VH-VL binders against Interferon-induced very large GTPase 1 (GVINP1). Designs and how they scored, part 51

Target 1, 242 residues: Interferon-induced very large GTPase 1 (GVINP1), of Homo sapiens (Human) (q7z2y8r1479to1720)
Amino acid sequence: DKRLFVLSILGLQSSGKSTVLNALFGLQFTVSAGKCTQGAYMQLLKVEETFTEELGFDFVLAVDTEGLRAPEHSNKSKDRDNELVTFVIGLANLTLINIFGENPSEMQDILQIVVQAFLRMKQVKIFPSCLFVHQNVGEATATDQTMDGRRRLEQKLDEMAAIAAEQEQCLDVTCFSDVIRFDVNTHVYYFAHLWDGNPPMAPPNPRYSHNVQQLKSRILMTATQESRGNIMKISDVKSRVQ
Key: E = the ipSAE of ESMFold2; O = the ipSAE of OpenDDE; V2 = 0.75 times the mean of E and O plus 0.25 times the DockQ between their complexes.

## First folded at step 25 (VH-VL; framework fv_telazorlimab)

Design s4 (from s1 with light chain Y49K K53L; at its last look DockQ between E and O 0.32; V2 from the best seeds 0.00; counts 0 for: pae E 9.4 > 2)
Fold by OpenDDE, look of step 25:
Structure s4 (fold): chain C 242 residues (1-242), chain A 121 residues (1-121), chain B 106 residues (1-106)
Amino acid sequence: as target 1 above (242 residues)
Amino acid sequence: QVTLKESGPALVKPTQTLTLTCSFSGFRLSKSGVGVGWIRQPPGKALEWIAHIYWDDDKYYNTALKTRLTISKDTSKNQVVLTMTNMDPVDTATYYCARDYYWGLWAFDIWGQGTLVTVSS
Amino acid sequence: EIVLTQSPATLSLSPGERATLSCRASQSVSYLAWYQQKPGQAPRPWIYKASKLATGIPARFSGSGSGTDYTLTISSLEPEDFAVYYCQQYSNWPYTFGQGTKVEIK
C-alpha cells in the first residue's frame, strides 16, 4: 500500500491547465484548444526511490480536469461544474486553481464555486490545500501591479467566502483563510506567456520554464508538509472518491 | 445602474423572421461570467426561456425552438440580438431580455421591460 | 428538460394569512429561483438559490427546499403581495420555469 500525493488542477476551458501539468511533471495530457479534456483524467507518477523518503510519498496522482464552462457541452449545467469542482478538490491534497489572462473578471468566475467546495470539504473535515496559478501575465507587470493583483484576489476570495459561509450556514467563516490555509503572498504564482511572441514561429519563453520550476518547488514543499500528517494511501483513494 | 431594453417590431407576419435587439447599459458582456438571456411570455401564460448567450459567445437555445433561433452579441454596442424564423401566431408573446451571471447565485437578476410581439396576418 | 410543477395553480387568501407555494422539479436541482410578476409588468427576481431573498424583498418572504421540492412562503400576506409567482431552475440547460401560482385576494 503505497503513499499517494494527489494534485489536481481546475480552471476555465482553454486556460492552459493541461499545459501546466505537462510542464510540471513531463506528462502528456491533451492540450489542444477546444475539445481537449472531458471529465477528469488521471496520471500516476512514480516518485524516484531516492526521493521517497524525503518527500514522504511514493506516487503523485495528477488529475487534469475538464475546463469549467466548456463550450463543447451545449447542455452543460451549473450543477455539473459544481460537482466537478467538488470532486476534484475533495480528491486532491493540493488543487491548482488556474487563471488565464489579466482580466480580473476571470478570477471571479471560478472563485465562488471553488471557495464553496473548500468550505464543504472543511465541513466534512477534509482540509486540502490550494495554489493559484495566474497564467499569461505580462512581463512588464511591475511588482506593484502584482501586489495590487494579490490584494484584489484576496479581497474577492474573502467576499466569496462570506457568501459561501452564508449559503452553507457557517457563521464562523468570514474570510477565505477561515476556509483553508491561505496566504495570498505565497499561494499565488504568476506565469509568463508560454511563448515569446506569437506562435507558431515564436520560441518558448524561458521565463515560463522558470515559473514552472518555482511552482513545482512549491508543490513539492506542500506535498512534503502534507505527508507528515495526512498522507493518503492508494487504498484510501477509492473511499475518498465515493 | 444596470438596464436592459428590448426593441423590435411589434407586429410580424406569419412565416416572417423576427429580429429583436436587447440593448443594455451598466454592464459589459465582455466581462467573464456575464450572460444575457431571452425569455418570452404569451399573453396570460407562463414564462418560457428561449435563448442565452455568454461573454465567451457560448450559446444555448430552447430545444423546441432551436432550429428557428439565432442569438448573437455585439459587445462593442452592448447589444444582444435574437433572430427567430418562421414566426407563427403561437409565437405571439412579450419578449424579455435579462442579465445573467453564470458564476453568480442568480439566474436572471435584471430584466428588461419586455416588448410585445404580435404575429398576425 | 427539467419540468417544474407549481402548486396550487391559484391560491386565494386574505391579507394577513400565510401563503405556501410549492415548486416541484422532475429531477433534483441545486439552483432554483422565484420571480414575482404583477399584471403588465416584467417578472421581478424575488428569491435566488432557493432561499436567498433579493435585495429589498421583505422578510415575510422566505424560500426553502432542496432536491426536487421547493417552497416559497409568505408569513403574512400584504396587499402588494398578490401576484403571480414563478419558480425557475437554472441548474441545467434548458432553463425552465414553472407554470406559476397566482396568489389572489379571497
Scores: ipSAE 0.033, ipTM 0.557, lowest interface PAE 6.7, mean pLDDT 87
Fold by ESMFold2, look of step 25:
Structure s4 (fold): chain C 242 residues (1-242), chain A 121 residues (1-121), chain B 106 residues (1-106)
Amino acid sequence: as target 1 above (242 residues)
Amino acid sequence: QVTLKESGPALVKPTQTLTLTCSFSGFRLSKSGVGVGWIRQPPGKALEWIAHIYWDDDKYYNTALKTRLTISKDTSKNQVVLTMTNMDPVDTATYYCARDYYWGLWAFDIWGQGTLVTVSS
Amino acid sequence: EIVLTQSPATLSLSPGERATLSCRASQSVSYLAWYQQKPGQAPRPWIYKASKLATGIPARFSGSGSGTDYTLTISSLEPEDFAVYYCQQYSNWPYTFGQGTKVEIK
């Protein structure tokens, strides 16, 4: 009868070494288990009992799609992987979308998968939340480029939403904010340093530490809002995953 | 600038083992989704995909050739190595390495120039 | 394994004419690419995801199709377009190529 908040993480470089939530919240959570199920790496994080009633849930399930390359599943296909990403997004209360570097072609590829998955969720009336995390951008340009980057990202998301809406014949979708609740100013976070699961012992600059705290705050705020309205019991999640 | 270059012997005797190296620059195999594949083309014939390796060390082989192939990477040297045992004259072909990005819309977006391997005594 | 069948094997045309190349898959695929290859050169990426032009490819080229039937069209042939064109599926392992369509000058 324990309550579970599901967090999915897309676009991380290593599925077996994903520690984003552990690195962000490890002192308030204990890792209970990690395993690969349906091509996704999953970790249970137990909420310390002192926080359970305030937060409204007892566990966090972190789901990472880097398990799409799990060695024991040798017959993976791109079509199958896209269906798995859609399933993982549909399971999650909040999805973190991790973008590395500034290569436009790589950014476009990730965005296309994400936009189509969220549009599919809208069509079946599932409304997950998302946050964008943009890593490995130049430290010297991070602040100035993030203003330009936010507008450029919003335009790309709107373009992808319009294309997907035409393909799916959704007349009421003209921009990404029609697909999910999204504000480019509050849902996009930038980091200059590589996120390899262990943040630096001492942050390289004050902007890095500030961005980490903003991300933590947004994740916990979303989890608190979900716990008041529509968080699932663990028994319900087991049935849904199967 | 992104480049790949194949290197290895131009002549191999039947039954010998072929070792080919793909050396690349302008990208890192450590980045999520990045992979390198090997494709061969016998003279005057179609392209045939033979092996693939990704950033997470996941590996794929052409079914007909699997027992003869081994693919590996050295991320620090920006290299991918293909080994093929028991070479036969039918294996004479130009061998290409090429980059892909699994999360993206592309198959093979950058190709090496290819290296011709002739198998004869 | 997904078999790709290209037709025609050879297409003999003059500059300025329209070329239509076919690629048929033995089962439905979602990811299909086209490559151009000239003698002595590596294949060049041309079209991805059935209809998207690679960077720098002229607008006279277009791709279309879905499921099992795919088409590459050249609206008005230029001298540089005479080459072999291969289709490739990358939906399922093993990745497979068609046998090629040679576009040659008449």
Scores: ipSAE 0.006, ipTM 0.515, lowest interface PAE 9.4, mean pLDDT 73
ESMFold2 (binder alone), look of step 25: mean pLDDT 92; pTM 0.940

Design s5 (from s1 with light chain Y49H; at its last look DockQ between E and O 0.45; V2 from the best seeds 0.00; counts 0 for: pae E 7.3 > 2)
Fold by ESMFold2, look of step 25:
Structure s5 (fold): chain C 242 residues (1-242), chain A 121 residues (1-121), chain B 106 residues (1-106)
Amino acid sequence: as target 1 above (242 residues)
Amino acid sequence: QVTLKESGPALVKPTQTLTLTCSFSGFRLSKSGVGVGWIRQPPGKALEWIAHIYWDDDKYYNTALKTRLTISKDTSKNQVVLTMTNMDPVDTATYYCARDYYWGLWAFDIWGQGTLVTVSS
Amino acid sequence: EIVLTQSPATLSLSPGERATLSCRASQSVSYLAWYQQKPGQAPRPWIYHASKKATGIPARFSGSGSGTDYTLTISSLEPEDFAVYYCQQYSNWPYTFGQGTKVEIK
């Protein structure tokens, strides 16, 4: 079969995930029909023919969740959440971890889910790559805030990795870099608000388009790197989904 | 370091409203994933989960008791409050509060000592 | 609502014997815990996620199972092991407990 790069997006708020996905892939790929299975939406994106050899893959499978806790649903289910997280991360060559806004509780929720999931993947010797995406982060002094935000995120991830390692009885894990290959300076992307302020009266935020291009460039470079060694075939993805 | 303690009346008359308070220390209910549940046990009988509240104010109730129950939290006081209306002698039980952690592998990892509530005339 | 059925209701054994306690769920679950309870005390966390032992639980205890069938095994009973053991599912709301298995001497 044709070569496939699997990109997953995971997070608590589904509307923010679809906005990023649409911005990343709306103009550069030929899209095909999406499919919904196990609470995830999968959409096949065809790479334009002129770039297939350079990039090393023919298709991107974009996998987006309905959301771990969908809007208007005050329901928690460990079986559903665990199945979705395992499905999304286990399928992917690269997983985008979507964090909406700067709400501390939302950040803690998604980080804790993510760290537990990647630790479980390490236990079965699956080593997916990840990038973190903070959406709708305030624009004021963004460079200074993102430097401080990166340090705080790294500390949080390390703390959560240590806690998860104790809970999973994984003695060789003391920090998040023990769980997966991660560099907080190159693997975390901050998106300014789509609008300056509250829609609908807010003007479009000019930094959003630049941040999207930075993220897209990193995704494509990661996909090119993976295609030289570990890219899978479409048939392999089907069997992995089970 | 982590403790929970139930408090409330030991005797309640039929039809009255029971209010129980779970006071805890060593953790904050504002921490993501943290929840507090209420479990009761009639004398000599099995455990029965009755209500639950999480850090994000999401709430769950035992289906048979739902219309009589209200659970709430006061994060500034480190307390969870359970009210049960229209008490009946069959509600006589020891009431426990217990902590869980939604993101981890545990169920209820720390329990209070329990408080016996007797419902009689 | 997921019903947990424990068997046997009472298990009468002597110290040194092997005890096997069963918990059957009315539908498949992935998250199941066991608690030990002695008279006049609160339940104590014992086994979580089917097979993981709480801190300080003796090696003679083990949990196993998946789907609808779960087992708590005590390889060689000690006098302190005589208690009631409850299973609990925490996969789906409402959370539910089994009715208990009393492990008693005789």
Scores: ipSAE 0.017, ipTM 0.554, lowest interface PAE 7.3, mean pLDDT 75
Fold by OpenDDE, look of step 25:
Structure s5 (fold): chain C 242 residues (1-242), chain A 121 residues (1-121), chain B 106 residues (1-106)
Amino acid sequence: as target 1 above (242 residues)
Amino acid sequence: QVTLKESGPALVKPTQTLTLTCSFSGFRLSKSGVGVGWIRQPPGKALEWIAHIYWDDDKYYNTALKTRLTISKDTSKNQVVLTMTNMDPVDTATYYCARDYYWGLWAFDIWGQGTLVTVSS
Amino acid sequence: EIVLTQSPATLSLSPGERATLSCRASQSVSYLAWYQQKPGQAPRPWIYHASKKATGIPARFSGSGSGTDYTLTISSLEPEDFAVYYCQQYSNWPYTFGQGTKVEIK
């Protein structure tokens, strides 16, 4: 019975979820423009033996998910998206919340659902972690803009937490950090564009690779921390899904 | 202030096509999550959802009426248009347009005042 | 489609009395709203997400429920509360409304 770290990713359809997962671990999730992952796809990655002791787990289960508001489904619904988010968050030790683009509105769109899902998990004594990945951020985003962005995100998350708390009758929750351990300065990663220019002629952006490495390091750090507590066994996956 | 207003003919003959326009202000249909729905209410009867359109041009129709319905938006004009073909006296109702926000907890948070459409020979 | 059944069809009560309106869904829903409608007026959003009151809604109103069973309660009826109340699910397409409950003065 091997030890398992479960990493999942959530985000809007065509937000680059599969791309970031592929980049992180050399995975082969389908990355196609206009095509949406249906449901959840899972890849089991074996951790090299030399690292298993240090990391505290034997496998990484990477979970790629259908994008939220996926147009391919004729019957899109709030319930479907909520179920997906809840499932993905509940299954994982760590969930990447993927945001694409510079539009703050996109960030706000999924926050409520995400916060509610985390709150629900807390209620059932599941305590997953999350990292935000903001992709396609322009190079010119001055440190100041990033700071402002973080502040806004935190504020919005807190607002959503308060709303969710009220809805779930959780009086002890007033901010997002009351729902899960979260620091906007350390739990939000900004990614440059994958390409330096417009494909197909554009070369890969080296910054993207750097960003991926940073995120990967954080993920592994988080995984290691999680492993010191209650590490999931492969046999536990079934029960977790239920 | 957010407002919606329905406009169209008050009288339609049977078999003709009804075209209703929802003009709105105070919000943009280009904003992520924003949608506009049509709801009708026959006199003295219950509300019935008819059609819905979102910012991304995603459209939904009442199943029973789907073949007769077309919803479209003109974001630049802040308008949503509903067409309903082959009108019948049974389609006599007050027609409402209302705002929706997908990512929110609300369904229809703001309504127009409605426009009465009578189908009669 | 999800069918919403409201009960009772008509509720005749006097001012000051407690009103309990039921909305039952044919299948589980997570998003349910209530609307108040008075004669000659458009529906007014009243309760959303089962229990959240719209802005300006008096404290005597409350919404509760989950799954298939939802309730709108008026703790003490005021004259202005007499109206038709509709429930609506917006969990799944197509959106559907209940047939309404008329709260009338006895």
Scores: ipSAE 0.554, ipTM 0.828, lowest interface PAE 1.1, mean pLDDT 90
ESMFold2 (binder alone), look of step 25: mean pLDDT 92; pTM 0.941

Design s6 (from s1 with heavy chain I110Y; at its last read DockQ between E and O 0.23; V2 from the best seeds 0.00; counts 0 for: pae E 5.1 > 2)
Fold by ESMFold2, fold request of step 26:
Structure s6 (fold): chain C 242 residues (1-242), chain A 121 residues (1-121), chain B 106 residues (1-106)
Amino acid sequence: as target 1 above (242 residues)
Amino acid sequence: QVTLKESGPALVKPTQTLTLTCSFSGFRLSKSGVGVGWIRQPPGKALEWIAHIYWDDDKYYNTALKTRLTISKDTSKNQVVLTMTNMDPVDTATYYCARDYYWGLWAFDYWGQGTLVTVSS
Amino acid sequence: EIVLTQSPATLSLSPGERATLSCRASQSVSYLAWYQQKPGQAPRPWIYYASKKATGIPARFSGSGSGTDYTLTISSLEPEDFAVYYCQQYSNWPYTFGQGTKVEIK
């Protein structure tokens, strides 16, 4: 009878995801032990009773992949980057796209993976939401947070949607909004460094708590909006995976 | 629009080092996802993949040939270079370079015309 | 390393007949392609991701299969279809090709 919200967290490097995930879920959730299955790490989070009615769900299942691209220590794998990502996105009510740092190539890589996966989900009529989280962005944050910066992101997503549509042979898709429900102004969140280096050794960024609270507010707000129209029971999640 | 062309010596003596260059146009190797691979085909025989390089400089080699191969790129010249040491007559083949795209579903979508390399004394 | 075994080695048929080419992988793969090659030419992309046709490939060609068993089917052979067909996996390094199936005029 309990209501479950499935949150997937995707990124090329998982270290920043773990820091954000721990900060987000350690404040308002009871965390169970995680389980790693099929290259995905899953953990069940219980919403504290005082928040259950406001949020509209009782549990969060957090699904995190262990690094979509391995460093030089392991090989590129289309099975990991494409097939696993499609599975993880299909499981989720909301997918967080975690972009770490200001490296333009890294941003483009993760965007391409995500756009391809959502297009494949559209073909099987699964329509999860996404939220972009751009971490560890220094002075570029000012330009990326402007209307011009958000327009550039939307243009990149549209370009990548067109490429993916060609590969999937879906000619009715010309922009990213044809693939999923997306608004660049409300679905993209930027924040600066959570840490100056690897936690816990590095001094905390002075804005760490503020950035975490902003991100948490956006995630919970998005989850509340989705829960009003499409939140599922645990039994419904099983059928969706199949 | 997209083209690839192999260049290098047509004749190599045993034990010498072969250097092949793949020159391409219509795409940039610096674009995320883009890769160039080398495939060879001995006369009358099957295709054999031998080496690969991606936009981020990740490199892959055929297991049996790995100790003899080096692949590199020059993104400013739109070129990929393959070096193969200690050539032997069994390495006589047509050598192709081909483009792939790591993201998504495509395999090798564009091939060069190939260059025949003969190894003999 | 994944071995691809194609069968038959040679398929002798007349125009208008149906051709079925098999490619079996030594372990499960998700990414499999087919190429057509005529004498003196480079291989041409034909099928990717098991069943998706490259640009301009005639409707009489279809690819199918999953896991370890893959098939290329030509519903009604045309004169231009007589060639060697190679399968290739691009799931795991090293990438590997099958040994080819030659489709020839009987």
Scores: ipSAE 0.393, ipTM 0.710, lowest interface PAE 2.5, mean pLDDT 77
Fold by OpenDDE, fold request of step 26:
Structure s6 (fold): chain C 242 residues (1-242), chain A 121 residues (1-121), chain B 106 residues (1-106)
Amino acid sequence: as target 1 above (242 residues)
Amino acid sequence: QVTLKESGPALVKPTQTLTLTCSFSGFRLSKSGVGVGWIRQPPGKALEWIAHIYWDDDKYYNTALKTRLTISKDTSKNQVVLTMTNMDPVDTATYYCARDYYWGLWAFDYWGQGTLVTVSS
Amino acid sequence: EIVLTQSPATLSLSPGERATLSCRASQSVSYLAWYQQKPGQAPRPWIYYASKKATGIPARFSGSGSGTDYTLTISSLEPEDFAVYYCQQYSNWPYTFGQGTKVEIK
């Protein structure tokens, strides 16, 4: 029974979820404009034997999921999206919350659902981690946007946590960090544009590659930390999905 | 300030088509998550959801009324239009349009004042 | 569709009394709202997300519940509270309303 670290990604349809996963681990999830991931796709990655002791796990399970409000579904409902988010978060040791776009207002769209899901996990004594990935951040505004963006994001998350807590009668929760271990300074990543210019003639953006490496490092760090506490086994995946 | 206003005929004959327009201000239907719904209320009766349209042109209809309903939006005019065919006296009601935000915690957070539509020969 | 059943249909009470309104869903829902409606007026959002009060709603109002059972409570009725209250689910399509509870003066 091998040790497993489960990484999932969540975000809106066409937000670049698969792109991030592919870039992180050299995976081949389908990345195409207009194509939607149906359901959840999983890839099992074997950790090289020389690193298994250091990392504390033998495999990484990468989970790519369909986007929220996927157009392929005729009955897009809040409950459906909630179920999906809960499933994705509940399955994983770490979930990447993927946001695409330059508009801060767009960042708010899925946060309430995400916060609620984490609160539900807390109630059942599951303590997954999350990292926020904000893609397509302009270079000129990256530094300023990051500071203000982080502050605003934290504030919004706290507000949403308070609301969720009230609903669930969790009086001990007043902010998002009460729900999960979260630091807006270390758990939020801003990604540059994938391309330097306008495709298809634009070359890949080196900054994007750098951002990916930073995120990857954080993921591995988190994975190592998680493995020291309660490590998931391959045999546990089935039970967790149910 | 968010406002919605319903407009259309006050009187419709049986079998005719009702066309209602919801004009709104203070928000845009181009914004992600924004939607507009129609709700009706017969005199002295309960509220009934009729139709809904979102910013991405996703549409939803009351199951019982679906075959008679068409909802559309004109984002440039900040308007949503509802058409209902084959009107019957049973369709006499006050018709409301209301704002929705999919990603929000609200269902309908702002309502129009409603417009009374009477179906009579 | 999800059927919402409100009870009682009519609640006759005096000012100062406690009012308890029930809304039961035919299946579990996560998003439930309450509206207040007075004669000749449009419904007014009152409670959203089961327990969150709209802006300006008095403290004597509270919403609670989860799953299939939801409650709107008025701790002490004021004259202005006499109205019809509707619950609505917006968890799944089609959106549906309850039949309403009329809170009237005894």
Scores: ipSAE 0.759, ipTM 0.888, lowest interface PAE 0.7, mean pLDDT 92
ESMFold2, look of step 25: ipSAE 0.224; ipTM 0.658
ESMFold2 (binder alone), look of step 25: mean pLDDT 93; pTM 0.944
OpenDDE, look of step 25: ipSAE 0.681; ipTM 0.858
ESMFold2, fold request of step 26: ipSAE 0.189, 0.142; ipTM 0.660, 0.609
ESMFold2 (binder alone), fold request of step 26: mean pLDDT 92, 93, 92; pTM 0.938, 0.940, 0.939
OpenDDE, fold request of step 26: ipSAE 0.713, 0.686; ipTM 0.875, 0.870
ESMFold2, last read: ipSAE 0.119, 0.065, 0.144; ipTM 0.610, 0.605, 0.636
ESMFold2 (binder alone), last read: mean pLDDT 92, 92, 93; pTM 0.938, 0.934, 0.941
OpenDDE, last read: ipSAE 0.742, 0.005, 0.600; ipTM 0.884, 0.530, 0.852

